# VHH binders against ORC1-type DNA replication protein 2 (cdc6-2): the designs that were tried, part 23

Target 1, 379 residues: ORC1-type DNA replication protein 2 (cdc6-2), of Methanothermobacter thermautotrophicus (o27636)
Amino acid sequence: MKGDKRRDIRDILLHDETLFRNMNAFDPDYVPENYRYRESQMEALAVCIRPALRNGRPVNAVILGSCATGKTTAIKKIFEMVESTSEGVVCCYINCQLHTTRFGIFSQIYSKIFGHQPPETGVPFSRIYQTIMQHLASEKRALVVALDDINHLFYSKNANKVLYDILRAHEVFEGVRTGVFAVLSDIEFRYALDKNVDSIFIPQEIVFPPYTREEVFNILRDRVRVGFYPGVISDELLERITDHTMDTGDLRYGIDLLRVCGNLAEADASPVIGEEHLERALKSTGPVNLIHTVRTLNENEREFLRILADAGEDMTAGALYELFRESTGSSYSSFNRIIEKLEFLRLIDTRLTGKGVRGNSRILIPRFSREDLRRCPGF
Key: E = the ipSAE of ESMFold2; O = the ipSAE of OpenDDE; V2 = 0.75 times the mean of E and O plus 0.25 times the DockQ between their complexes.

## First folded at step 4 (VHH)

Design s18 (from p4 with P101I; framework vhh_gefurulimab)
Fold by ESMFold2-Fast, scan of step 4:
Structure s18 (fold): chain B 379 residues (1-379), chain A 121 residues (1-121)
Amino acid sequence: as target 1 above (379 residues)
Amino acid sequence: EVQLVESGGGLVKPGGSLRLSCAASGFTFSDYAAAWFRQAPGKEREFVSAITWSGSTTYADSVKGRFTISRDNAKNSLYLQMNSLRAEDTAVYYCAADSTIYYDLGEYDYWGQGTLVTVSS
């Protein structure tokens, strides 16, 4: 039987793309050629960046929309078009969930320009900053930085520093031309940006409204057409994936669900994605937003979540602090800042107990399961 | 252990002069831009003057022509020479340092504890 199994395995290797025509169609970083329902937003972004291609300063923008409204895809698409057109404009996309410090953000800009990370030891931040700006001035290159989910920089109190470092570079480095695309998932942060940077930023406002169910279905169907061979998934199953996507409010969930279904069907040597593959995918797929959010956390914040997850139930702040103090040696002030941050990031909720001699304590309620947290890197 | 320590504050008569000093320790001062801010009783902290790592200077309109900012990188020190002092110059003066230039922003990485300057009427 092993001889026959060896031949079957070889046949599988020779037909390695039985379901997937293009696996990249389901990657988070994939930029589709047909980007529907965002034509006016794409035009507005193009208008903002066009002056940079003509030796002028790019126009700053505030990009507004709730999670999964196509903001990231639109920015990556316009940046790709600009990079294919001219070497005179440096387009740098930065996910502020992953890069929360001034050093981290400018290291990303440095890497985009020079193709390698800046030196880690013995080099001050001012040297990295000067190297970037001197290069831009000498090579007559414009810089456009997209700060995706800039809300995280406001929470860390780094937003104003980063914005002013980029936008005021021309005051020290003659001829430097810069622009910022500030991306906000929460519309309320628009007022914080206006208050702190209005006099120098003067942004164009570009709004990304939520997709309708019909638009979500059509976007997922476009991904199916690119990524799978014809007949791999039925419209009926795609409608169900659309329903689950609408329930989460996140288009990325539907795209990832298609990828998981395809992999499960391929592992079963099935020529099609069936109901059973969708059912298994729904049980095994954790929330994409949790994985990305957890990656932004430092070791003390991660330890907080580990202690809370290990309890398997709601904990009082006092009970968690005693365990946290033993593990980290951190002050109660630092501990409270972690609670505020994790609540802001929607990883936990807090409630007052208000009962008995142990009353007036906060209860910490996780917004994730222990199993979902275990799927995150480092947990 | 980054520290900025101001000195030279005190009581001075209107029309008088004072020189403030700021001693930097725990970092390479020459790699940093530096600034002076002040806070008068009942007012917000306001920008006074800034100097880049290259020695370029900026002044608030209220002090331009009367105050001079300077630095000595060999001594890790920042100075503010204040001439023709007025009652409205009465404030706590703060030294600030950052790896970039913010000018009129209160968003510097490092701050001193402040030194009181009182101009008696």
Scores: ipSAE 0.169, ipTM 0.633, lowest interface PAE 5.7, mean pLDDT 82

Design s2 (from p4 with S99E; framework vhh_gefurulimab)
Fold by ESMFold2-Fast, scan of step 4:
Structure s2 (fold): chain B 379 residues (1-379), chain A 121 residues (1-121)
Amino acid sequence: as target 1 above (379 residues)
Amino acid sequence: EVQLVESGGGLVKPGGSLRLSCAASGFTFSDYAAAWFRQAPGKEREFVSAITWSGSTTYADSVKGRFTISRDNAKNSLYLQMNSLRAEDTAVYYCAADETPYYDLGEYDYWGQGTLVTVSS
């Protein structure tokens, strides 16, 4: 960068100099080849899948750990290893924040098996389900489904139906072999299971404990070695990124912070990431958990958050609904479903205003600031 | 509008037979699995029998060998043939439909209003 001179936007887009040896190393979906500090968890997952490679049924698992403890990475890595070993096991990873319906879940399974999406209109769920299960039976393939953030399915009241559909398919389709890896932050979800689902699920419990600061630093350093050319970032700056990551409790924050720092340094035509790039990244990166949660929201849910954020004061459900109805034309029933979803996602809290309380007597309290929300894509 | 309407209930002597029918309307019945449930006075609703899209059947142990579930997709109808009826079979019988066969789950999307079956001398 020269003086106060700003680059043309076109020049930024067409910049030929790169600090990135592999930008994918900083992608949220990236699965590293060398996955450290989860050897026992990886072994436990392998033991669960192993029977499927030997014409048996996979063992179900509950994968428990707070956000960003490596659960998703471990699942994706074991799935890659299994599918590279045999075509006889289909491994399907599903993010339940994005897919909350039976149709949505089984469309993902269908796409994984057949390599294309089912038709969006005119095809009933029953046909998609039958096509999947008949294929698995006829081809003698096992199915392992990872339901990441399965708590979203419990909120939508689809969890028991989805689990039944997967786990009891063998009762309708002879020879079908299935298993589920249910991923959640705690084990209490099993108290919400129907007896007929609980009786067949019988999962192995696999715990992912929080990473230590030393482990976080080493994981981030591994990403730096894969993603950047040598000398792009100092260990001193990486220690600071580690400190910020530890403060958030989310490894994804540190990974995204590295990506943003690299992009800012590249835009400045700097051969290294400096202190100034980290300071700017800390202001622009935003709260990673809010950004990821907001990405899962539809336009009406986003409009709800915009109205709430712009109010700058406590709002009753009734007062927000009047503004929301003017913007969206939505029913009060649809509005209440948004309140329940956003409260479940920990984006808002609700308080009741009186002893003879009604729905319209609730006060809506955002768990985010206007500034934080404005830093999210699409806001 | 989705509707399931049961018929054929009535008073029957022990050892007698009765055939229940369920008429489906407002949806493509052939795309749905279907089931019969029953509820006796003072008891919870219990599973009786289910049939898949292809006609595969399952039965509660208490009715196995005595009851037969069947479907006619051309007529959008579900049937329950009940033979060798006992006093313990006295209940309101409900038909249910869902896009997936839920054996004994009780979480079917659509339910009929029920039809009373009384087995008494």
Scores: ipSAE 0.187, ipTM 0.660, lowest interface PAE 5.6, mean pLDDT 83

Design s25 (from p4 with Y102W; framework vhh_gefurulimab; at its last look DockQ between E and O 0.62; V2 from the best seeds 0.00; counts 0 for: pae E 2.4 > 2)
Fold by OpenDDE, look of step 5:
Structure s25 (fold): chain B 379 residues (1-379), chain A 121 residues (1-121)
Amino acid sequence: as target 1 above (379 residues)
Amino acid sequence: EVQLVESGGGLVKPGGSLRLSCAASGFTFSDYAAAWFRQAPGKEREFVSAITWSGSTTYADSVKGRFTISRDNAKNSLYLQMNSLRAEDTAVYYCAADSTPWYDLGEYDYWGQGTLVTVSS
């Protein structure tokens, strides 16, 4: 009965030999030096910005692609390149998951331009807006705004206002040159965007197709090359990781899987990642998509999801609201917004049932088990 | 408390004139674009006129040349001079204020309660 010698945590921590050359290479936010397989998309993005570099108006774009297809990275890289080339163009990346209000979005733009946040108290949106646009006009700087996951602005009903504010600024401020990169992961919202801003927003469509298996393999291999020391992982094992990655359709899953495998191997004081580590990683690695999605949730949203998951049974919206209100003190309007957001994020399903005493009641159903959610950091 | 209060509505004969006023309180009116809307009985609310921070004005085609929008920032007031009134101008007129003058969106930050204008022979 070979006693499971629980390796002393200290031994694990002090183990001088790391398999990781660069652990950051497995970070979701890691930007590779060589961004391969998106050259055409990068070129397309550059072409949209090119007029701005020549005292023209940037061309608007809709960037379409599923999650983890490299949209965000491509945009950030292009913005960096543009800003390094010219001071006449301001590029502002905004994650609309984090910033859903009109004020919040323009505060980000303000911060990008002026290097500090607008005053928190007493300054109306109009002042911020005017300050931004006047500055752009006076300094003859073009503005390109990337609205990442712009679908979140539709949920908050701010999408139209924000788009109009940016795209029509030239009508109010002479000489202002603005452009928008709307980034979407869902094709359904592409149609919504067209309906709302059809006459003003004439975008170039830039599509980020899913990575091929070969591309996924090569991308993962590059991460391995940067992130691990040579010989840590075999090509055969990488092929298997690639297969699992393809099954999920999320490159981030593969990257995370590599990280987890590396950690497990190190914990075992193994100089190489073996099959046993992959097996263990597969068991421990929850759906990466879920983790990422849950990470973007605020405290109230997480709390609601927790309440829903804990309920175990199909509950009506009314019943859940009572629990949620008790926990957070939030209003019904806030509650509804959360429901819509979570539904949009495909974290929950909603069904109308005719069985309620007062008519059709809305039932909320979690798409994920409590166990899966518990695997998410912060949950 | 933010308030927009319309006044000046009433009964007028066709061809007559009326001046509407909107008094703003509880916010810095000069920082906002302003607009007039109207809603006739059984009809949807429609845009009438707007004025930006800089004083730029726009009018619906139906009122162009007859109506004049103006503002007095010192008095936190918005005005609508209505001339050559017609029966079809009969409606409840609403004052609105917004951080941006995108009147076509129909979304304004603040709305008044409205004042009734009746044009009848």
Scores: ipSAE 0.363, ipTM 0.757, lowest interface PAE 1.3, mean pLDDT 87
Fold by ESMFold2-Fast, scan of step 4:
Structure s25 (fold): chain B 379 residues (1-379), chain A 121 residues (1-121)
Amino acid sequence: as target 1 above (379 residues)
Amino acid sequence: EVQLVESGGGLVKPGGSLRLSCAASGFTFSDYAAAWFRQAPGKEREFVSAITWSGSTTYADSVKGRFTISRDNAKNSLYLQMNSLRAEDTAVYYCAADSTPWYDLGEYDYWGQGTLVTVSS
């Protein structure tokens, strides 16, 4: 018997009763047509790309700002506008949290140009690289690569190699024109670039300031207008969603809350999103940045976080390693690499306990609450 | 399994010539750029010459006109022809291969163990 949570798959796929006029409006990858409060940033990005449309080299950029979603949206929107204007410019957006290797980055560029992935096995990096650059040279196409959250490439020690591969291609392939938009959440990483790369890079700096509460409300209201039928959510409930979004500092949280509220109301056969749906959504949605960061972690890295969270207090590295070794069988060397990675990702901090007869001990301090981690998938 | 093995090093008099060879195995050498580096006793490793997969060459100013880099993809080999050798050319010479041609980054996929060249009277 089909219960409240069991339905025929065909019924689920073909069900036409919906509150969503366009569910894609709540997709984290959605690029809205109405993109407000970033006009000067959009203009600066356009100025950087404009030379590529006139047979010149694009201007490189460093895009600086907090973990606000507006940076990614602006890049995707300008790329869409450029590609709709000319086939002579290839715009490739790469999330460096997901693609941390030289091969991974250039497989994304390859797929963007050719419409399919390169062969997974038996093809060396150099073949993919040469194929890309020879195509750009022969077709007289410019390449602009956005390396979003490039901090992950610094940790992987691939940032300088990837930047050289893109920015210096013209030295080997006559007529190739390339540019990079490097997205940085921390300005200090800007100066972690090799001196030679920085001298070649010579970027325009584009700053994305935090959104105000009024701007966040209006952006969320724009998403409601596109994504829901009229009357599905009241301005009063949207104000409450805005307050919760401001508390997290992340616009993506508000967008995801709207999606979850809509799904809950639809499951209840309600024609409107009510307070009950918001209350239930708030219990099920975790911090967006933590969820996305945790999704990129392997099982040993996740186990490290579980042990730390379950302690409910700061732990010494030695105490956590004893528990970690018992559950994973991992070496101390592997364990230390996890500490370095998680500290770089700002999931933990480390402190020294002071000097004893045995020297200093490290304390591991979580940058997340136990409750927030429990809201993440797989925890 | 992946190896770069240098040979041809030895003692040579000033003004003499020497040909270094580097044998590549365990990977498709023709798909890699290759370079020669050297390290003199008590000094930092320095770039000598590089060759791309297409045969384009780059030379350090100190060796330009005296050294010639070449490759033979059929033999999976890299060569350095050294002419008009000077005492200052005395160093351990290293073969390096990379999937891209960035010789000045100093970061190569593969390195050989080196071969000693001594230029002395």
Scores: ipSAE 0.412, ipTM 0.768, lowest interface PAE 2.6, mean pLDDT 84
Fold by ESMFold2, look of step 5:
Structure s25 (fold): chain B 379 residues (1-379), chain A 121 residues (1-121)
Amino acid sequence: as target 1 above (379 residues)
Amino acid sequence: EVQLVESGGGLVKPGGSLRLSCAASGFTFSDYAAAWFRQAPGKEREFVSAITWSGSTTYADSVKGRFTISRDNAKNSLYLQMNSLRAEDTAVYYCAADSTPWYDLGEYDYWGQGTLVTVSS
C-alpha cells in the first residue's frame, strides 16, 4: 500500500500477497522434481532394485554419506520410480529415529502394503510378520526396505533381529524376495553384526560425497524456482546463502535460510527478500544437524545440554552432576547414561584428565556453541 | 503370566527313548515358533530342534534322524521324541518360544525352566 509506513499486526495476518509459490519446496521432506548431481548413485540404486522387477531378489546396499548429501532424496526418488513402473515391488522407507522396534518397523511395512496400521495392542509381532510375508509370497511381490539412520537400531540393539526378519523371510515363506538399503551418516559401515547376520547381509556400497559449491548453488536455485515467485530473491543473495551453506557443510541449512528469509519478508509485507531479511535469518537459523539431533532428546537430556552450555565449554562431570541433580533429581547412574548417549550422538566429548572426588575426573566438552544451541527448539 | 513347563525327562539307558513335553500358557502358542535347546554341565547351551508356526522343522546335525519335534496347537504343547539316545545327549532340555523362528540368534522371548535327561548305563 502506497504511503503506509507501519502496518497493524492484523493487516500483516490478512495480507493476501505471498512470496511463496510452493512453501513445501523448503520442507525437509520435499522430494524435488529436478534432482541433480547424483546420477551415478541413482544408477547404482536402480541396479540394486532391478532384479526385483525381473522376478529376482533385490541387492542389499549400504548408503553412506554425511547429512544432507541427498541420500534420502535419492532413495525416495528411486522408490517412486519403481512403484510407478510396477506393482510387483513394495518399496518401504523407514526413519529409524522414529521406528526403533521390530513391531514399529513392521507396522510401517504393513501399512505400506495394506493401507492401514495394524492394531497397536493385542496383536503379537508374529501375526503381523506372517501377514506381511504371506502377502508377498502369494502376490509374488518383492520387498525393498530402506532403513534410514540405521545406527538407531544398533543403539537400541534391534538391528540384528530386524535384518534377520527381512532377509531370511524366504527360508520360511517360499518365493519371498527381500532386500535392505541401510542408510548411515558415515563414510564407512562400522557396525558389528552378529556372525550369522553378517553372512546374509553382503551389501553393495554406495557413497554420497559432499556437494561442491557450484552444485549447492544450483540445488538452492532449483528450490527457489519451485518455492518462490520469480524475482523474489536475487542471485547475489543466493550466492551469499550458498557461501553460508558451504561453511556448515549442510545443504539443509541453506534451504532453511531460504524458508526463514521468505517468512521474514512476508511478515514485513516486502515484495522481495532483501539483505536485511538474510541478516535476521542468519541470527535465528542454527545448524540443521544440531537441531535434528536435539529433537530426539528427552527433557532430562535437554536439561543436561542447557546446564553444560550455560557453564561454558568445559566442565568436570562431577560439577555438572551437582547442577543436574539439583535441576532434575536424577541419579548418578542416569546421569552417566546421558553422557554415554550424548557422546554416541556426537553432541559432547569426554576427556579423562585426572582424579576426582568420585573416582576419575572427566571433562565434558560440548560439540556445539551456546549460540547454536539457543537456536534449537526448546533451548 | 507366560509359562513354558517341560516334562518327561529322566534316566534312560543308551539306545532308549524318551518323549519330552512342553506346556505353554499365558499366550497364543500357535502364533509362535518353538524350539528345544539343551545344555550339558560346563557347556554352552546348544540348539536341538525348531518348528515354525506352520510346522516346518529343523534339526541339529547331532540329533537328525533320532529326534522328532512336533507341536499340538490345540493343546498348546510342544514335543520332542528322542530315540536311540546316547550318553552325549545327557543335558537339561529347555523349551523356548519366539515370535520368529531364528533359532541361531538364540534370542527367544520365552524359556522354560528345563527338564533333565540323563543317559547312563
Scores: ipSAE 0.401, ipTM 0.763, lowest interface PAE 2.4, mean pLDDT 84
ESMFold2 (binder alone), look of step 5: mean pLDDT 82; pTM 0.835

Design s37 (from p4 with G106S; framework vhh_gefurulimab)
Fold by ESMFold2-Fast, scan of step 4:
Structure s37 (fold): chain B 379 residues (1-379), chain A 121 residues (1-121)
Amino acid sequence: as target 1 above (379 residues)
Amino acid sequence: EVQLVESGGGLVKPGGSLRLSCAASGFTFSDYAAAWFRQAPGKEREFVSAITWSGSTTYADSVKGRFTISRDNAKNSLYLQMNSLRAEDTAVYYCAADSTPYYDLSEYDYWGQGTLVTVSS
């Protein structure tokens, strides 16, 4: 029945019989019109930017909160509001997971200002930097840069340089006004800042607390109202998605579950999302993804994860390396490449604390439980 | 191929003088800020002095008034004139270069291999 299956698939594509009113509502980058439960945080961000709209310098901020507490949404929303109000403020949002170098970050700033990428090759950083700052000075424009997930810049050892480059531009380019919103889950990075960065940064601290269960349910319900037609999902199933979301501590998980459930129901030609679709979605977004990821790892990478899992808590890179060297005989360079790979694969997170004897200590945070890892082949 | 090569180190008596040189190659030196750092045995690397691409200078309090940083862009060279040397100035001195005009960063793009300065009787 291959012909029948091919025709059924084409019917889904061509006849536009869909559960989705707006699929964009379930995208991680979606910014809702009604952004609730962050009114004080939005006010604090507005206070930081407000001087830039009045020929003053923006106030720097450190934006603190665990993953998916609405930090990215709040920043994007305030940036939209500011740019709709004035051309005199350039608001640049940069995801530091994607842009880890000074050149990469300033290429994003350049692109935001000029509407195209900087010249392809052969241009030194200083020329791109000078072009940006000369434009800001001559046009009397302020620059506000959000460095989302700034811990990635600390891993690449570019954080202090990037912050210095943005925050101290006024020392060379008269009248340039800049500010940074540094987004992270932990304030310990402050101890990792060079004194010349720390002295000029002086940030307002804005905390995004975790959402309550009621707030999570209401946010997910708002996404359902925008993204699905009426009646596609029951409040009972949405309560269950909310419970699973609360268990992970990550709002994005619940939003992604809704997207997956909708796709599975649509593939089944079901007019509603049922319990069977939620069951399948939970299996595709849970520990089974860990098993698929760890299958690609070599023995040294697996040993790294075993040592980390057996600790039962976050470890410093130094502490893990001592154990790792003992079991594998590997160099520190090889060890660092493993950290980069495992973080890229989203098996671990890393964080700088700034409190080591050498100034900085990296903390390794597993994105899996010991029990989940032990379900994987070879662990 | 980016390279920074220090020279001019050696043994000197307290109160003496030395001039360190750093030769830069493989990049457009005039677009870069440059600095001198030092590391004494068993201690962390310490900032000594920096000069921006615009010629502005900064000095650590411990060396201010005794050391002078300068650059010659035509020769792709950085210098550190060290006067009134003290026993506590004993260290390996490192040349560093950075693509920003600002100074006093601990994280520079490029580093030399270092030159030893020993101040003793």
Scores: ipSAE 0.238, ipTM 0.661, lowest interface PAE 4.2, mean pLDDT 83

Design s38 (from p4 with G106P; framework vhh_gefurulimab)
Fold by ESMFold2-Fast, scan of step 4:
Structure s38 (fold): chain B 379 residues (1-379), chain A 121 residues (1-121)
Amino acid sequence: as target 1 above (379 residues)
Amino acid sequence: EVQLVESGGGLVKPGGSLRLSCAASGFTFSDYAAAWFRQAPGKEREFVSAITWSGSTTYADSVKGRFTISRDNAKNSLYLQMNSLRAEDTAVYYCAADSTPYYDLPEYDYWGQGTLVTVSS
């Protein structure tokens, strides 16, 4: 009996028959060949990079749009096209949710250029910076850095310094050619740029408007055509996935639903994705934006969210602090810094209760459900 | 634990000279660009002079030809030689260090506490 069950399990693992023509089509970082509804944005990005391919400096850009607008996909696609065309331009994509310091950002640039991380602890930032810029000057290579979700650098007070570090390198390192694509999900952070940076940055503004429901459906259909064999999913079922995607406000959710549905159907040895697979996928698929943001949090920040979620209702800052202090031992000053960070990350909102005998109290409002948080790794 | 400590400030007559020193500790000074800023009473902090890792110097127009910035990496020290001092040079002078070479950065990584220079009879 064990032999038969072991063979059945091995057959599942080693099975050559699959619903997936290309499973990479459903990865969050996949860059589609047919990138629709962003033709003018792609053209604008190409115009910004074009001078770098002709021994000139790239043109800086501010890329504006909400989280569901395809900004990251457009940047990755243009960078891929540029690097496939010339080794004379280094294109470095940096997610500022993950890399919030000068050292962290330039470590990413270093790794992109040299293929390994910077030297171990004990090397000052200035040496890493010098090594990068000297390489670019000596090899006559241009550098284009996309700072995705640069809002996080504003929170850490590093945005203006990082922009100067990249944009003004030519003043010290003769012949260095650099440019920045600053990606903003909130236009108000545009006004946080120092006036000295604004005078040097002088960006082209590229706006990514929200996708319509029809556009979302067509984008998901394009992913189906690349990722699945013909007939694996019906348009009717894809319409339902589109509706759930629109409710979430995140295209990545719909893409992940397709991946989960395909895996569930394949595990059932079904040649098609059916209604039952979507129903099961909806119960297991977490919110992509929340999962991504939560991965950047430290243990105290995660504990804050657990306490808030476990309350099941809005909490006063004082009430949450008492519970937070008992579990972490953290000071009220540290606690307030966590509130500021989580509010900036759009995980919570803060509201005043109004003036009582002792003045205003703050209410902390979660922007997530307990169930959504529980689907995140580590919760 | 990085520290910048200024010294050499004091009272000097118009036309006189002073040499300011800044002692760096807790980091390898030679890897940092360094600058002098000043803040006169009731005014915003203004740039005075900067020196890069390679020794390249920049001066504000108001001090060019009168002040000289220099560094001694072996002593982890930054200097500002101030000649032909004027009443308008009266200010608290701050030493600053940054891991990038740019003197007009809005924020420097490290700042000293300042040293007062008074130019008066």
Scores: ipSAE 0.155, ipTM 0.630, lowest interface PAE 6.0, mean pLDDT 83

